VHH binders against p49116. Designs and how they scored, part 43

Target 1, 238 residues: p49116
Amino acid sequence: EGPLLSDTHVTFKLTMPSPMPEYLNVHYICESASRLLFLSMHWARSIPAFQALGQDCNTSLVRACWNELFTLGLAQCAQVMSLSTILAAIVNHLQNSIQEDKLSGDRIKQVMEHIWKLQEFCNSMAKLDIDGYEYAYLKAIVLFSPDHPGLTSTSQIEKFQEKAQMELQDYVQKTYSEDTYRLARILVRLPALRLMSSNITEELFFTGLIGNVSIDSIIPYILKMETAEYNGQITGAS

## First folded at step 1 (VHH)

Design qd9 (framework vhh_7qbe_3)
Fold by ESMFold2-Fast, scan of step 1:
Structure qd9 (fold): chain B 238 residues (1-238), chain A 117 residues (1-117)
Amino acid sequence: as target 1 above (238 residues)
Amino acid sequence: QLQLVESGGGLVQAGGSLRLSCTASGFTDYMGWFRQGPGKEREFVASISGSGDSTYYADSVKGRFTISRDNAKNTLYLQMNSLKSEDTAVYYCAAYKGPLSFRQDYWGKGTRVTVSS
């Protein structure tokens, strides 16, 4: 048995595309997001407990939670990505579109609501000063969610989620011993991840890169990638 | 220049279903459906990304309408279920320049849907 996560699972380093363009464009945004998604999936597949569930279960879990993992990754890597700059550029584009054409108002409203929820989530995590260990356990809690429809091995998944919760509690109590309510403040942020639309996340971050395929359809292939091919995706090496 | 042609409109009883189609003269990225009821201005109904996986709906049609596309056929669809008299309108297909474009660059001529009680 042993701990669910090791120190190797705390390391989460995003390598941004270079050079940064003078003006943000769809290609740069999508490439940055793709690298974060690949890094997040590589992180998940490196967990022995995750591997032990088997390939079919692994695919189902990541299909169910990729948006939550990606959003946690955006919050964790917000500074490296200059996420606030990316979101501000998108918001400016949307606001200009509203001024010019009222017929797109409902669609623009949905996208803007999603961006505001994302900004609030990332700001809350930054304000709480969530550390690398806390992010690793939060990602594990959302990864090992037994309550998604269609999952098998739900009792084992629930045990891994409970183990993640217990190890997070032990870490927080030891590391932030004087802050009695820190764990509660962190955990109440997680339900917001399930309110964020994966379809809108795809539109904002992935449509320009993916073409005519969904993240759901790509997930099995990314999880089966060989290490060299996977590393090429997260570093931009061809 | 891109041409869009809608079809599938007609007369249907309240509670019934219709499937609208829009065929493009070439591949399109982001697309949507709009409608204009009698004495009303044109309004947004639904939109879909180039990949077909990101969809958005007006509150009035959520849970009743489904937008989809077949990129091999350059065709956009709107499956309309549980139709109400307020859905009576001319339905227009539109194409957007790209995934971050929230304005319609191309329009079809429309197809009429009449929902009777």
Scores: ipSAE 0.010, ipTM 0.224, lowest interface PAE 9.9, mean pLDDT 83

Design qe0 (framework vhh_7qbe_3)
Fold by ESMFold2-Fast, scan of step 1:
Structure qe0 (fold): chain B 238 residues (1-238), chain A 121 residues (1-121)
Amino acid sequence: as target 1 above (238 residues)
Amino acid sequence: QLQLVESGGGLVQAGGSLRLSCTASGRTSYMGWFRQGPGKEREFVASITWSGGSTYYADSVKGRFTISRDNAKNTLYLQMNSLKSEDTAVYYCAADTLYPGSFEQSEYDYWGKGTRVTVSS
């Protein structure tokens, strides 16, 4: 069979809302995060192996791993997003919420710990200088995770994950031939993604969603979205 | 191991301008400038997030100095305007902290050897 990913799956271009406001607000952060989430899910649905698993399995996989895909996307697109500015604005909001007695100290500590873990992850990826091919395969490894509860077709999912791991190994060994331990340094970063709470990510980045919608509830909608409708969403045209 | 090399230091008259550069041998995350004047402790000057989207300044330099970076060149800059005699110091480039806007020198992993700036009155 052919490769799991083609060159088209390496391209990952985030278009930010323009212009960036002088003072960040929840609507700008939510729109930016939504665009990244839409891009991430469109990326996943474009993979032939993913399509072959069927709609129900596709929905279950993305529901299980969207936070890992989103976090990898944040790291990959951190320059384009000015992620550090967004995180600073969130921290400022949280500090103001404590002063206004809107959040408990336990909750803000939990959220601050999440932000520190996210910053540490993004910094580690930046220091490793992860390229577009490496990001594509890391996303494929987390997407094709057979170990989430309730999944069907786990043997096929595992085969696709193993294929992703093998193709990443081949790429790294060929491209970074002088750095014997690069693959190991990259792969040991992945367990940290599962330590990050999807509920906290949703609260931090998707607070501006209207109608009490959860990420879990919109995933099936986005996965079924027609190409023209998807392009309208990511370009800011309705 | 990561190396940082500062350049652009020199002698300048009060009210003048200088631009410092710091080139890294590889990829860096957060970066900053610190300085140490004669007979003084090393102090924070400015820092920048790795995206360049946020910058932080010591009160003594705010409005006069501008920090920027070019990630394609692995280079950090400090544009110093309206220089004062109290700006006379050895300026150090620092890299890699987990805390954006960190003012604590102990939180930076890598340091350059410094470049001397002398402001004459």
Scores: ipSAE 0.000, ipTM 0.109, lowest interface PAE 17.9, mean pLDDT 82

Design qe1 (framework vhh_7qbe_3)
Fold by ESMFold2-Fast, scan of step 1:
Structure qe1 (fold): chain B 238 residues (1-238), chain A 122 residues (1-122)
Amino acid sequence: as target 1 above (238 residues)
Amino acid sequence: QLQLVESGGGLVQAGGSLRLSCTASGRTSYMGWFRQGPGKEREFVASITWSGGSTYYADSVKGRFTISRDNAKNTLYLQMNSLKSEDTAVYYCAAGPSEDLLKYFTSEYDYWGKGTRVTVSS
């Protein structure tokens, strides 16, 4: 029945808000993160296999894995986002908060551990020089995870995940034929995504959201958004 | 939503003292006092970190005002000594984000009381 992903699913182009402020602020970071999140959800909803699972399953899958998709997107778009600069600014703020006793030490520790895990993940992906096809298939493997609690149609989800793994294997073996262990090095990075808290990701990148709105609560609305409305939210996204 | 309630305002003679209190309905991070005099914009008076380990004062009040807090009572204090006619204002209590919420980059005060009036005669 053809490949799981087409060339259109390999294209992942993030357009950053302009201009970048002299000093990073919560609004710029939140807008940048929101654009990446919207781009990630648009990417997922465009996959025929994903559409075939139905609306309820689609919503459940994205609610379960949005943080993993978002983190893969951060790694893939790290250069265009100047992610290292954003994370350095957050770390500087946390260090000042420790010195000024503004926040609980336990909360600062949790957030700093999250940032270290995120930096290590992005660094490992950069060192492996993960390409656009590899990112697309890694996102598909994460999206079609049958092991999240509360899912129905788990056998069909597992089938799509296995198809993603098979197509990634075929791609890596043909493109990087001399590196016998490349696929293993790539796949062993994925479990780290499950160790990163979605609540901490939300606080770091989406604290500028208005009205006590959670990412979990907006996911169904984003997935049902008409193409014109969706494109209006992601100004300049490809 | 977190609520802040100020008390202790009133009429006092120049050279006198007043102690303002602000009670929060829940846990807070850093806290501060601001004031707004007749025909003036709101100005910073003093702030204190969560532990009370660091305090900051406007130049106009240094050496006269002392900010302190009692975290067990969720209460902020401002001890005002050697009061001057220029100190006449509505005094507002302000709080940063809850300690359960990490807002990076914020020097902003998210929560504000309704204010308590201080009038210094002469």
Scores: ipSAE 0.000, ipTM 0.187, lowest interface PAE 11.8, mean pLDDT 83

Design qe2 (framework vhh_7qbe_3)
Fold by ESMFold2-Fast, scan of step 1:
Structure qe2 (fold): chain B 238 residues (1-238), chain A 119 residues (1-119)
Amino acid sequence: as target 1 above (238 residues)
Amino acid sequence: QLQLVESGGGLVQAGGSLRLSCTASGRTSYMGWFRQGPGKEREFVASITWSGGSTYYADSVKGRFTISRDNAKNTLYLQMNSLKSEDTAVYYCAAEYLGFSPTDRYDYWGKGTRVTVSS
């Protein structure tokens, strides 16, 4: 049994729609987020261990963890996305929404709290200077989470998660040998991903989806897409 | 994802009344009604702010139609009175999500409900 991840799984290149519009809109935000989501699912599909779990398990697993994968992707690609600019624009709109009587104050508070949690997470990852190998293993730990409700093949998933943890430990100890507690500082960031509402993430980033489709309904179709079709989605070149 | 489902359409005689409802699967912001008659472009009918404190109407429906909402039920209403044959159309519910559109554009649309006014 070889390593869980290969060097090809470290590469994570997001291509953004260009140019960024003068005024942010649902369509630009949704297209940008969709590209990241497709990239994240394509990354997961490329892992032999993930493929070995079978299609039904793969679908259930990604449905359970897509928000965690997506949030890690936001942190990893924050600079490429100009995520701080996107979030600042959303915050400005929310702050003005009460004056325009477009949203309730309670709703604005919930969405603002979600944005602040997201910003805190991305800032903590940036401060730790998480590298591409570390992101790949963190995504693998999240992907192979055996503790989501409704999963059926939990023992095999747990074994792959443990393998991801072991390989991350080996990498960090070898690469950052002088920082004895680096792994612990990295791993303690992961529980915060489960505190972020997938419903609010979907509302902030995926409201422009055509035909009132949900992320939950799209996942099986994305996972079964052929490589060429997949590449067309993430580059917008199809 | 947010879904909008219209109901209450049907056949009604000229001069009659009809009430349309639109139920959202989740929280909404600014909402409105649009309609599209046979061989015509989709046109604005009415809109309402989150609190219901402000309403806006197309000139063709002012004084006859009343838009309202029940936020506890996530439901938008259109009370249509003194119906005319020209009101015959498919009526669409629309929501401006989060209110962050920089224009008065709507992000979510229902599939529509048909209203036919007989002479």
Scores: ipSAE 0.080, ipTM 0.540, lowest interface PAE 4.9, mean pLDDT 86
Fold by OpenDDE, second read of step 2:
Structure qe2 (fold): chain B 238 residues (1-238), chain A 119 residues (1-119)
Amino acid sequence: as target 1 above (238 residues)
Amino acid sequence: QLQLVESGGGLVQAGGSLRLSCTASGRTSYMGWFRQGPGKEREFVASITWSGGSTYYADSVKGRFTISRDNAKNTLYLQMNSLKSEDTAVYYCAAEYLGFSPTDRYDYWGKGTRVTVSS
């Protein structure tokens, strides 16, 4: 069997809304996040192994790991999307909500901690200087995780994950031969993704865009979209 | 269920201008205008993202039509300038909840407003 990922899966280019507003409003943030989410889903769907699992299994996998994929995407696209600025803006918007007594103290703490975890994760990835190949394989490892409850074809999913891990290992060994422990350092970052709440992520990044519709509910719809349609829409923006 | 209500249609002379409005019953992400002329299929006219940061136009209306939205009012607009006879159609407002929408995959549609351009 051929490799799990090809060079085409390494490309992960996020196009931001243009022009950037003077201040980052909730709408801009939500749109940016939506684009990233879509890109992430599109990426997953472009993997032949993913397609081989079937629509139901695919949907279940994405539902289980969309937050992790999205977070990896945030880290990977942090510069392009000015993530630090976005997060700061989100905090500022939250402050306004706090002043209006819309959130409990406990909820505020929880949300702020989540933002902190996001920031720390992205910073840690930046410090490791993770490249496009490594991100692609990490996303694949996250995507093909057999650990989620209710999955079908778990043996096959596990095999794909193993393949992703092996390919990553080979890549790191080849590309970073002088750094013996790079693979371990990279993989050790993955547990941090599972500490993050998908619900809070959804609230922070998507509330303004999708209204009362959950990410969970729209995932099947996103996965059914045509790849060419997405790319065409981005390039046609004026 | 999201409701979309178009308004602003009417009779206008060639070369004239008209502004269409679409009011949404709720928050929407991507919104667009479509039109269906006599004996023709429905066609894409223009679309706009939630933030207004991206707009898309059919080639036939580029430079003449401008799509915009007021999120505070949940209203979509289509400013139509330099109208031509071929612009005669029923114009439909459409919306979807995704941050990115192709030209043919909108979830909600209005009933349409008729625009007639006379020579």
Scores: ipSAE 0.015, ipTM 0.330, lowest interface PAE 7.4, mean pLDDT 89

Design qe3 (framework vhh_7qbe_3)
Fold by ESMFold2-Fast, scan of step 1:
Structure qe3 (fold): chain B 238 residues (1-238), chain A 118 residues (1-118)
Amino acid sequence: as target 1 above (238 residues)
Amino acid sequence: QLQLVESGGGLVQAGGSLRLSCTASGRTSYMGWFRQGPGKEREFVASITWSGGSTYYADSVKGRFTISRDNAKNTLYLQMNSLKSEDTAVYYCAASDLFYTPGEHDYWGKGTRVTVSS
């Protein structure tokens, strides 16, 4: 009946921990990433179509796509996070370690490649000047992906994805009427999200997570949290 | 100041196995094992992230050594299989606040000696 997303689903505001440390440290990065992850989960569970799929399907969808949602969130919040500065510092650190001939290995190269792919993705989104409505619909397209293994209700999920695609098309054609190829330029960015390793994302952003708990393991609990608990995690307040 | 204490070193025959342990006095993030053989510079062996989700190995030990950790016990392990005479070294435990760089560490143990005979 109604639109898949309302204006409330366009609002996506990340509150960063304060103050920013003088040195890169795992606790600050983990806290910042955790706030973004909780914000992303809260955003997803606020969508009526998502709620309508039921708890088990919701858990399966988010487990399958959290890295894609998180990466879109990193791109959307890149400026407030100073993400380019953080990634550049990490790359410089990795390059110095390789040059010292102390460390060599395929895994270091994989981590560096992942960071460069992330930088390229965020830069491409920034160059396209993706707005809040476009980000909301891109996140919805990623969330309602019917092609993940083990999903139930795949026909309903596909319907919601198609609705997201149609509403994005309508929005872009009305808002950017003089840019005939804008939608195509935006959509060709999405396949890159599936090439990014969730394990490397977890290593870079969620190191320091208490109890050696994986993101996959905490997803069901985050999705069941009360709104007040979500707000506490997003702001870092008790 | 964080303290790291290694244990489990000893004399072992070529082809044998040995398990090293490293206990930290407190919470650690990125951890690894390094070694220094007779007349050699200290070299990287293996490292592990806080979550245990990523591990890294020197080419010389891939397939033979396994790094793991028990965060509840603040303990790091190195399971060493198919030991060679070239593995003879003092093995050092290290910990870092920098989670993204294998082999760069801020805290070091005093080492445990491993000797592989014949």
Scores: ipSAE 0.011, ipTM 0.253, lowest interface PAE 9.4, mean pLDDT 82

Design qe4 (framework vhh_7qbe_3)
Fold by ESMFold2-Fast, scan of step 1:
Structure qe4 (fold): chain B 238 residues (1-238), chain A 117 residues (1-117)
Amino acid sequence: as target 1 above (238 residues)
Amino acid sequence: QLQLVESGGGLVQAGGSLRLSCTASGRTSYMGWFRQGPGKEREFVASITWSGGSTYYADSVKGRFTISRDNAKNTLYLQMNSLKSEDTAVYYCATEFGSYLPDYDYWGKGTRVTVSS
């Protein structure tokens, strides 16, 4: 019956591939994104409440919310990733593709709108100066969402989500006592995550690495990785 | 190295239907169909994400054509209904590898569709 998250769950340190190439390419972007995805999944599986729900429920929850967790991770790690540089490179490629008629105008429009929504979300989080504790609890609120189709143990999931919300409220009220409306400003950002397409995220960040294997199909594998195997993925040790 | 092979083209009467297939010799990501009519430039027809979760269509084919894929068979499909004489073209399938967005690095040699009216 302790707190939902401990100090270990606040630590979220992304190690980027080195060296950064002179020109950004799909392999560098996908490697960077994969490290963030692995870090996000390892973060989720380290939560005792998450472990208590059992393997099938864990897999279903992460399949439903990986895009939201990943997007929160992109916002939290935007500086470490040089995310603005990555997005600028993608935008430049899209603009060149329009000139060459290589891509559908409808697809380019949808992808550009997704990039603009992602940039706006990251800018909003940066402007609010969201700290590590706030990110940890926002990720927990997203992870313990009871409203996804096909879930079992929905009452227990809802209990954990409410616990995450209560602990976030307690933290914000104590740490930012002078800012009465901070919690409301933070929480109103979450609905935007659900409107972002997981398919477009997968294509932007995972196209060159995943190939014929979807994120949904690799999630169970990632969740079961041994700590040593996981550390090899995020540090690039080979 | 990667090869795409289109099939299913032929002669069909206006208002008829054809189903095109494209089989890949290996790993593919985002896939699409393009066409080139007599005396015209290549134009986009339809595209599909690897998961099949998103599809995109040219305005000229929207509501008449349906793109789909079977990843277990490495096969892309284009179901063409209510065919018009303007749909007469060589149809090419395309995919990409090595791009963070598809820019169609790999192309098939095409399959010919002739719509008689």
Scores: ipSAE 0.012, ipTM 0.273, lowest interface PAE 8.7, mean pLDDT 83

Design qe5 (framework vhh_7qbe_3)
Fold by ESMFold2-Fast, scan of step 1:
Structure qe5 (fold): chain B 238 residues (1-238), chain A 118 residues (1-118)
Amino acid sequence: as target 1 above (238 residues)
Amino acid sequence: QLQLVESGGGLVQAGGSLRLSCTASGRTSYMGWFRQGPGKEREFVASITWSGGSTYYADSVKGRFTISRDNAKNTLYLQMNSLKSEDTAVYYCAADYGESLYTDYEYWGKGTRVTVSS
C-alpha cells in the first residue's frame, strides 16, 4: 500500500477568468468561485482512496465538506484570486446598501461577520506560510471526516483520515524540523472551517447560479464529469 | 442569457392607475424598477428581494406605488396609483442574482412607456 496522496495531488493550480474587471460584479465572482469549486472536486475525485469508497459515499462526503474544501481553496489561492480585493468590493457594496437603506441590517451583520471570519482564516494560513503539501493533507483530513451524519463505511473513512494525519506529521517533521509545534498550530486552524456557514458562502460566491440550482444539488453531477468537461469548466476552454 | 420582458405601459389620465409586469426567463434574487423621463437621467423607483421581505421605494413614489413579485411565475409587478404627469417615463425592469448583496443590476429589460396626461 502506498501513500494516501501523490505529488500530483499537491499541484493545485487555479486558472482565473479574463483579467479582473475595474469594478467587480457577480458574474466575475461566480465564475472565479465556480472554477475553484470544480478544481476542488476534481482534486478529491483523483484520490484513489476516495474512489475506493464508492460513488454514494463520495457524494455524501463532498456534500458534507464542500464548504470546508472551498474555504481551504480560497486561502490557498487567495493571491491568484485577489481575494482581498473581491471581499473589499463586497464590503463596499454592503456599506453603501446600509447608507441607502436597500439591505436589511441584520442580514448585513451576518454577512459581514462571515467575511471577517473568512479574512481571519486566510490571514492565519498566510501568516503560518502553509505550503502546497500541507494544504493537500489538510484538504484530505477534511475530506475523510468520518463524523458527518448519514455516512456509511465510517471505519474506512476514519482510517484514511488517520493516514492523512500521519503523512502530514511525517512531512512537517522532515521539512520543518526546527519548528516542533508547527503541526499543532496548523491543525488547530481546522475547527474554524466548520463554523463558517455554507449558506452564506453560497450567497457570497455562487449567486450567479440560475433556477433552483444549489451547490448541494450539483455536486453529484460535478463528480461524474468527464475530464474534457472538467477542463472546460476550470480553464474556460471551448 | 437572462431575459426580462416588461408589459403594461400605456397612456393614462392623471389620478389613474396602471400595473406594470416584468417576466424573467429564470429565477432572480433581486429585482427592481427604474424609470427615465423626458430630458431626465434614469432614476430608481422600487426594489424587492427574492423572499419579498424587503421592499425599497424612492421618496417620490412612496404610498402611491407598490412592488410585488410572484416567485412561481418569475414575474415582478409594479402597481402604480394616483399617477401624476411627472411619472411619465419609460419604465425599466432590472434584475440580479446577488440578492440584496449586489444592488448593481446586470440584466435590464428594453422598457415599457408610461404617459400620464394632465
Scores: ipSAE 0.017, ipTM 0.176, lowest interface PAE 7.4, mean pLDDT 82

Design qe6 (framework vhh_7qbe_3)
Fold by ESMFold2-Fast, scan of step 1:
Structure qe6 (fold): chain B 238 residues (1-238), chain A 118 residues (1-118)
Amino acid sequence: as target 1 above (238 residues)
Amino acid sequence: QLQLVESGGGLVQAGGSLRLSCTASGRTSYMGWFRQGPGKEREFVASITWSGGSTYYADSVKGRFTISRDNAKNTLYLQMNSLKSEDTAVYYCAAPEYSFLGDSYDSWGKGTRVTVSS
């Protein structure tokens, strides 16, 4: 009955592994990305509306949209992550791989295009100076997407998405009352998230995962983790 | 520390088929097959991304060879069809120990020999 999101859902604080190595490596990137992924999953799990959908439905939702949530998290935490430095290191490695004939030129092109799209998205969000409330509602709009294939309870998911859209509108109109077009500028950024390949995101950021696990395969386990386990993954303390 | 073990090599007649396997001791990002024929330099044959969503082939093997993987078994495969005498080589499985961000293809198996009789 109340608002979809509370003030507790606005707080999104990523704790990075420290210290940052002199030369970026897959383990540091994977650890950083895993912390962001776990933070994003914990954020979603904390929403009462998300829990109200039931375990099967909410797991299917996160499996369908984790890449969009993760990308929004990358944009929101770009400064904390030094994302530009990470992407520059990946680009440098890919360019060197072309010179050494170690990787297919077609693969390198696909990855470079993905990085370019990611950089454009993050830059557009930074230029708009998206605040914590706006990010929270954008993540909610993405999370409660009723149009992914195979979903059940699509009418309820659509109602939660509409509620997220209405609450975002109310917030923006109140907070940025002089900027008539701000909401439109924010919302037109969202379709770009669906153009980014989850497979390429996984290869770029999660290739250092221990064991033979995909993000799709671990999502149910992450969503069932206790709060202490989430805290351990977010901070790397456990 | 990553260990790669190839199997499936042998003697086969021209026009025949053979399937190579490579089992990794742990998770790998992308993986590839390379070969070295008698008196030749080691050359790229095929590669596959971790997801299996993208595959890449040397021009000499396109349409004849198929690379695939089973991530649950940490196993890479190379299905070789329409074999030619020029395909005679020791075939090596390769993967980066630290994915594409480290040294590419810094982990290598000991190889499996394929001999194609004319």
Scores: ipSAE 0.011, ipTM 0.246, lowest interface PAE 9.2, mean pLDDT 83

Design qe7 (framework vhh_7qbe_3)
Fold by ESMFold2-Fast, scan of step 1:
Formats: sequence, C-alpha cells, structure tokens
Structure qe7 (fold): chain B 238 residues (1-238), chain A 119 residues (1-119)
Amino acid sequence: as target 1 above (238 residues)
Amino acid sequence: QLQLVESGGGLVQAGGSLRLSCTASGRTSYMGWFRQGPGKEREFVASITWSGGSTYYADSVKGRFTISRDNAKNTLYLQMNSLKSEDTAVYYCAAGFTDYRLSPEYNYWGKGTRVTVSS
C-alpha cells in the first residue's frame, strides 16, 4: 500500500489575523489559536488512513490528542505567530496580577509553569531544527496513538502509528545520514507533550471563546466541515 | 473583598434604550454582563477585556448592545438599544482576575438589576 503521508501533508501554512495589535489581547490570541487548531484538524482530515477509521473513531482520536497536535503546531508555527511575544505578554500580565495580591495566585502559578514548559518544548524543537517532514510525521505519531482510554480499533491505530514511525525513520536516515542519533533525540521530545494540561492550553489560548464552549464540543463540528466552510472559517469570510 | 454594584435597571418600552452601570469597589480584570429571564437559566450577554480592546457578545444581542468600561472609575457599562420583550431579565455584573484567566469563569458577582421591557 502507499505511504501514510504524501508531500501535501508536509505543507502547513498558518495565516495570521492582520494586523497584529499594538497590545496583545485575548481576541487576537484566540483567533490565532483557533486558526491553528482548524489548520491542524484539516491536516488530520486530509490523511486517507485517518478517514478510513470512520467518523466516530476519528473524532475520539482527535479529542484525545488535540492538545499534542496543537502544541506541535505552536512549535512549528512559532515564528509566524510571534509566539515568544504572545507568551511574554501573557507572563507579564500574570506577574502583575500576582503582585496585585489577587486571590487566584495559585492558578496563575500553574499557568506560568505551563508557559515555561511550552517555551522549553518550542526551544528544544527549534534547537533541533525540526523540518516540515519531521513535524508531519511527529503529528502523525501522536494522532495515531492507540493508548488513549476508550478508543476502539486500537490494533489498526497502532498499525498506522508504526507506519508513521517507519516512514520518519526512513526519512531521517536518508536526509540526515551523518547524524546517527537524530531520530532518538526527536522521539524523546514527544513524552513532554503528554505532560501539558489540555485544560491550561484551552484557557491560555482559547479564553476568547464565549458561552462556556469547550474544545471537546467544537472538535466534531470542525471535523465535519465541508472544505468551503473550513476555508471560510480560516479566512474569516462569511 | 471586591464588591460589584449594578444600577440603571427599570421599565422601558419595546424599541427603547437603557444603560446599565456596574461599579467595582476596586480594580478588576475582565468583566461581563449576564442575565436571567423569568423561568430561564442565567445566560451570557457580553464581556470586555481589562484593556477594553476586545469585546464579546451573545448572538441574541449583537448589534443592539454595546459593552464598555472606564477603568479610572472602576465602572462597567452596558448600552442596550432596540430593546425587545425577550430582553426582560435581571442583569448581573461579573468580574474575573485577568484577561488571561483561562476558564470563562467569573469570581465576583453583583446582586443584579432588573430590566423589564413592555410592549
């Protein structure tokens, strides 16, 4: 059978809301994050193996791993997003809130720890100079994770994950032939994604969502969008 | 402890306008308006970030209501235009700690101000 991913799956182009405001705000951050989330889910939908699992299975899979996919997307698109600037602005606001003796100091501390972990992850990926092919395969490895509770068809999911791992190995060995340990250095970064709280990611980047809308509740709608509807959301067209 | 006090509620004819105010006893971060109509659950109306740079509205009020704030006065406003009978409710002011407080949760609430819209 053909490869799990094609060259079309390497292309991952985030279009940012413009212009960037003089002072960062929750609306701009939420819109930027929503575009990245939509792009990530559209990317997953474009994989034939993913669609072959069926709607119920693919929805469960994305609900289980959206935070890992999103975090990999943040690392991959960090320059386009000016992510370091966004995180610095958030940290500055949180530090000022602590200094003002607000009652949620413990919560602010948890968020600051999460931001530090996110920055460390993104810095490690940048230092490794992860390329577009490597990001595509890392996203596929986390997408096809058979070990999340409540999943069905775990044997087929595991097969797709193994195929992603094999294709990544082949790519790295061919492209970075002189760096014997590159694959190992890349793969040991993945466990850190599971340590990041999806609740804190949701709150950090999606605070602008109104009416107690959760990422879990919007995932099925994004996955069912027609291409025209999806493009309308990404471009902001009505 | 932070206190929020709403004012400006009353009886108004359909199609009319009303402005609600909410004064905080101290500095607030993000703020919002919620309402509860007769026999209904409390629902979101509008919110505004600390800077005033971003505002969010429930679909039912978009284009009719405008939220604003004056941080120097620790005061939040809701300008309500083109009022409908369906807007009849007790309106509650709510405040949270920061624009980056990551649940859509509000830690401080006022006691509410009643708005009645008649035909």
Scores: ipSAE 0.000, ipTM 0.139, lowest interface PAE 10.9, mean pLDDT 82

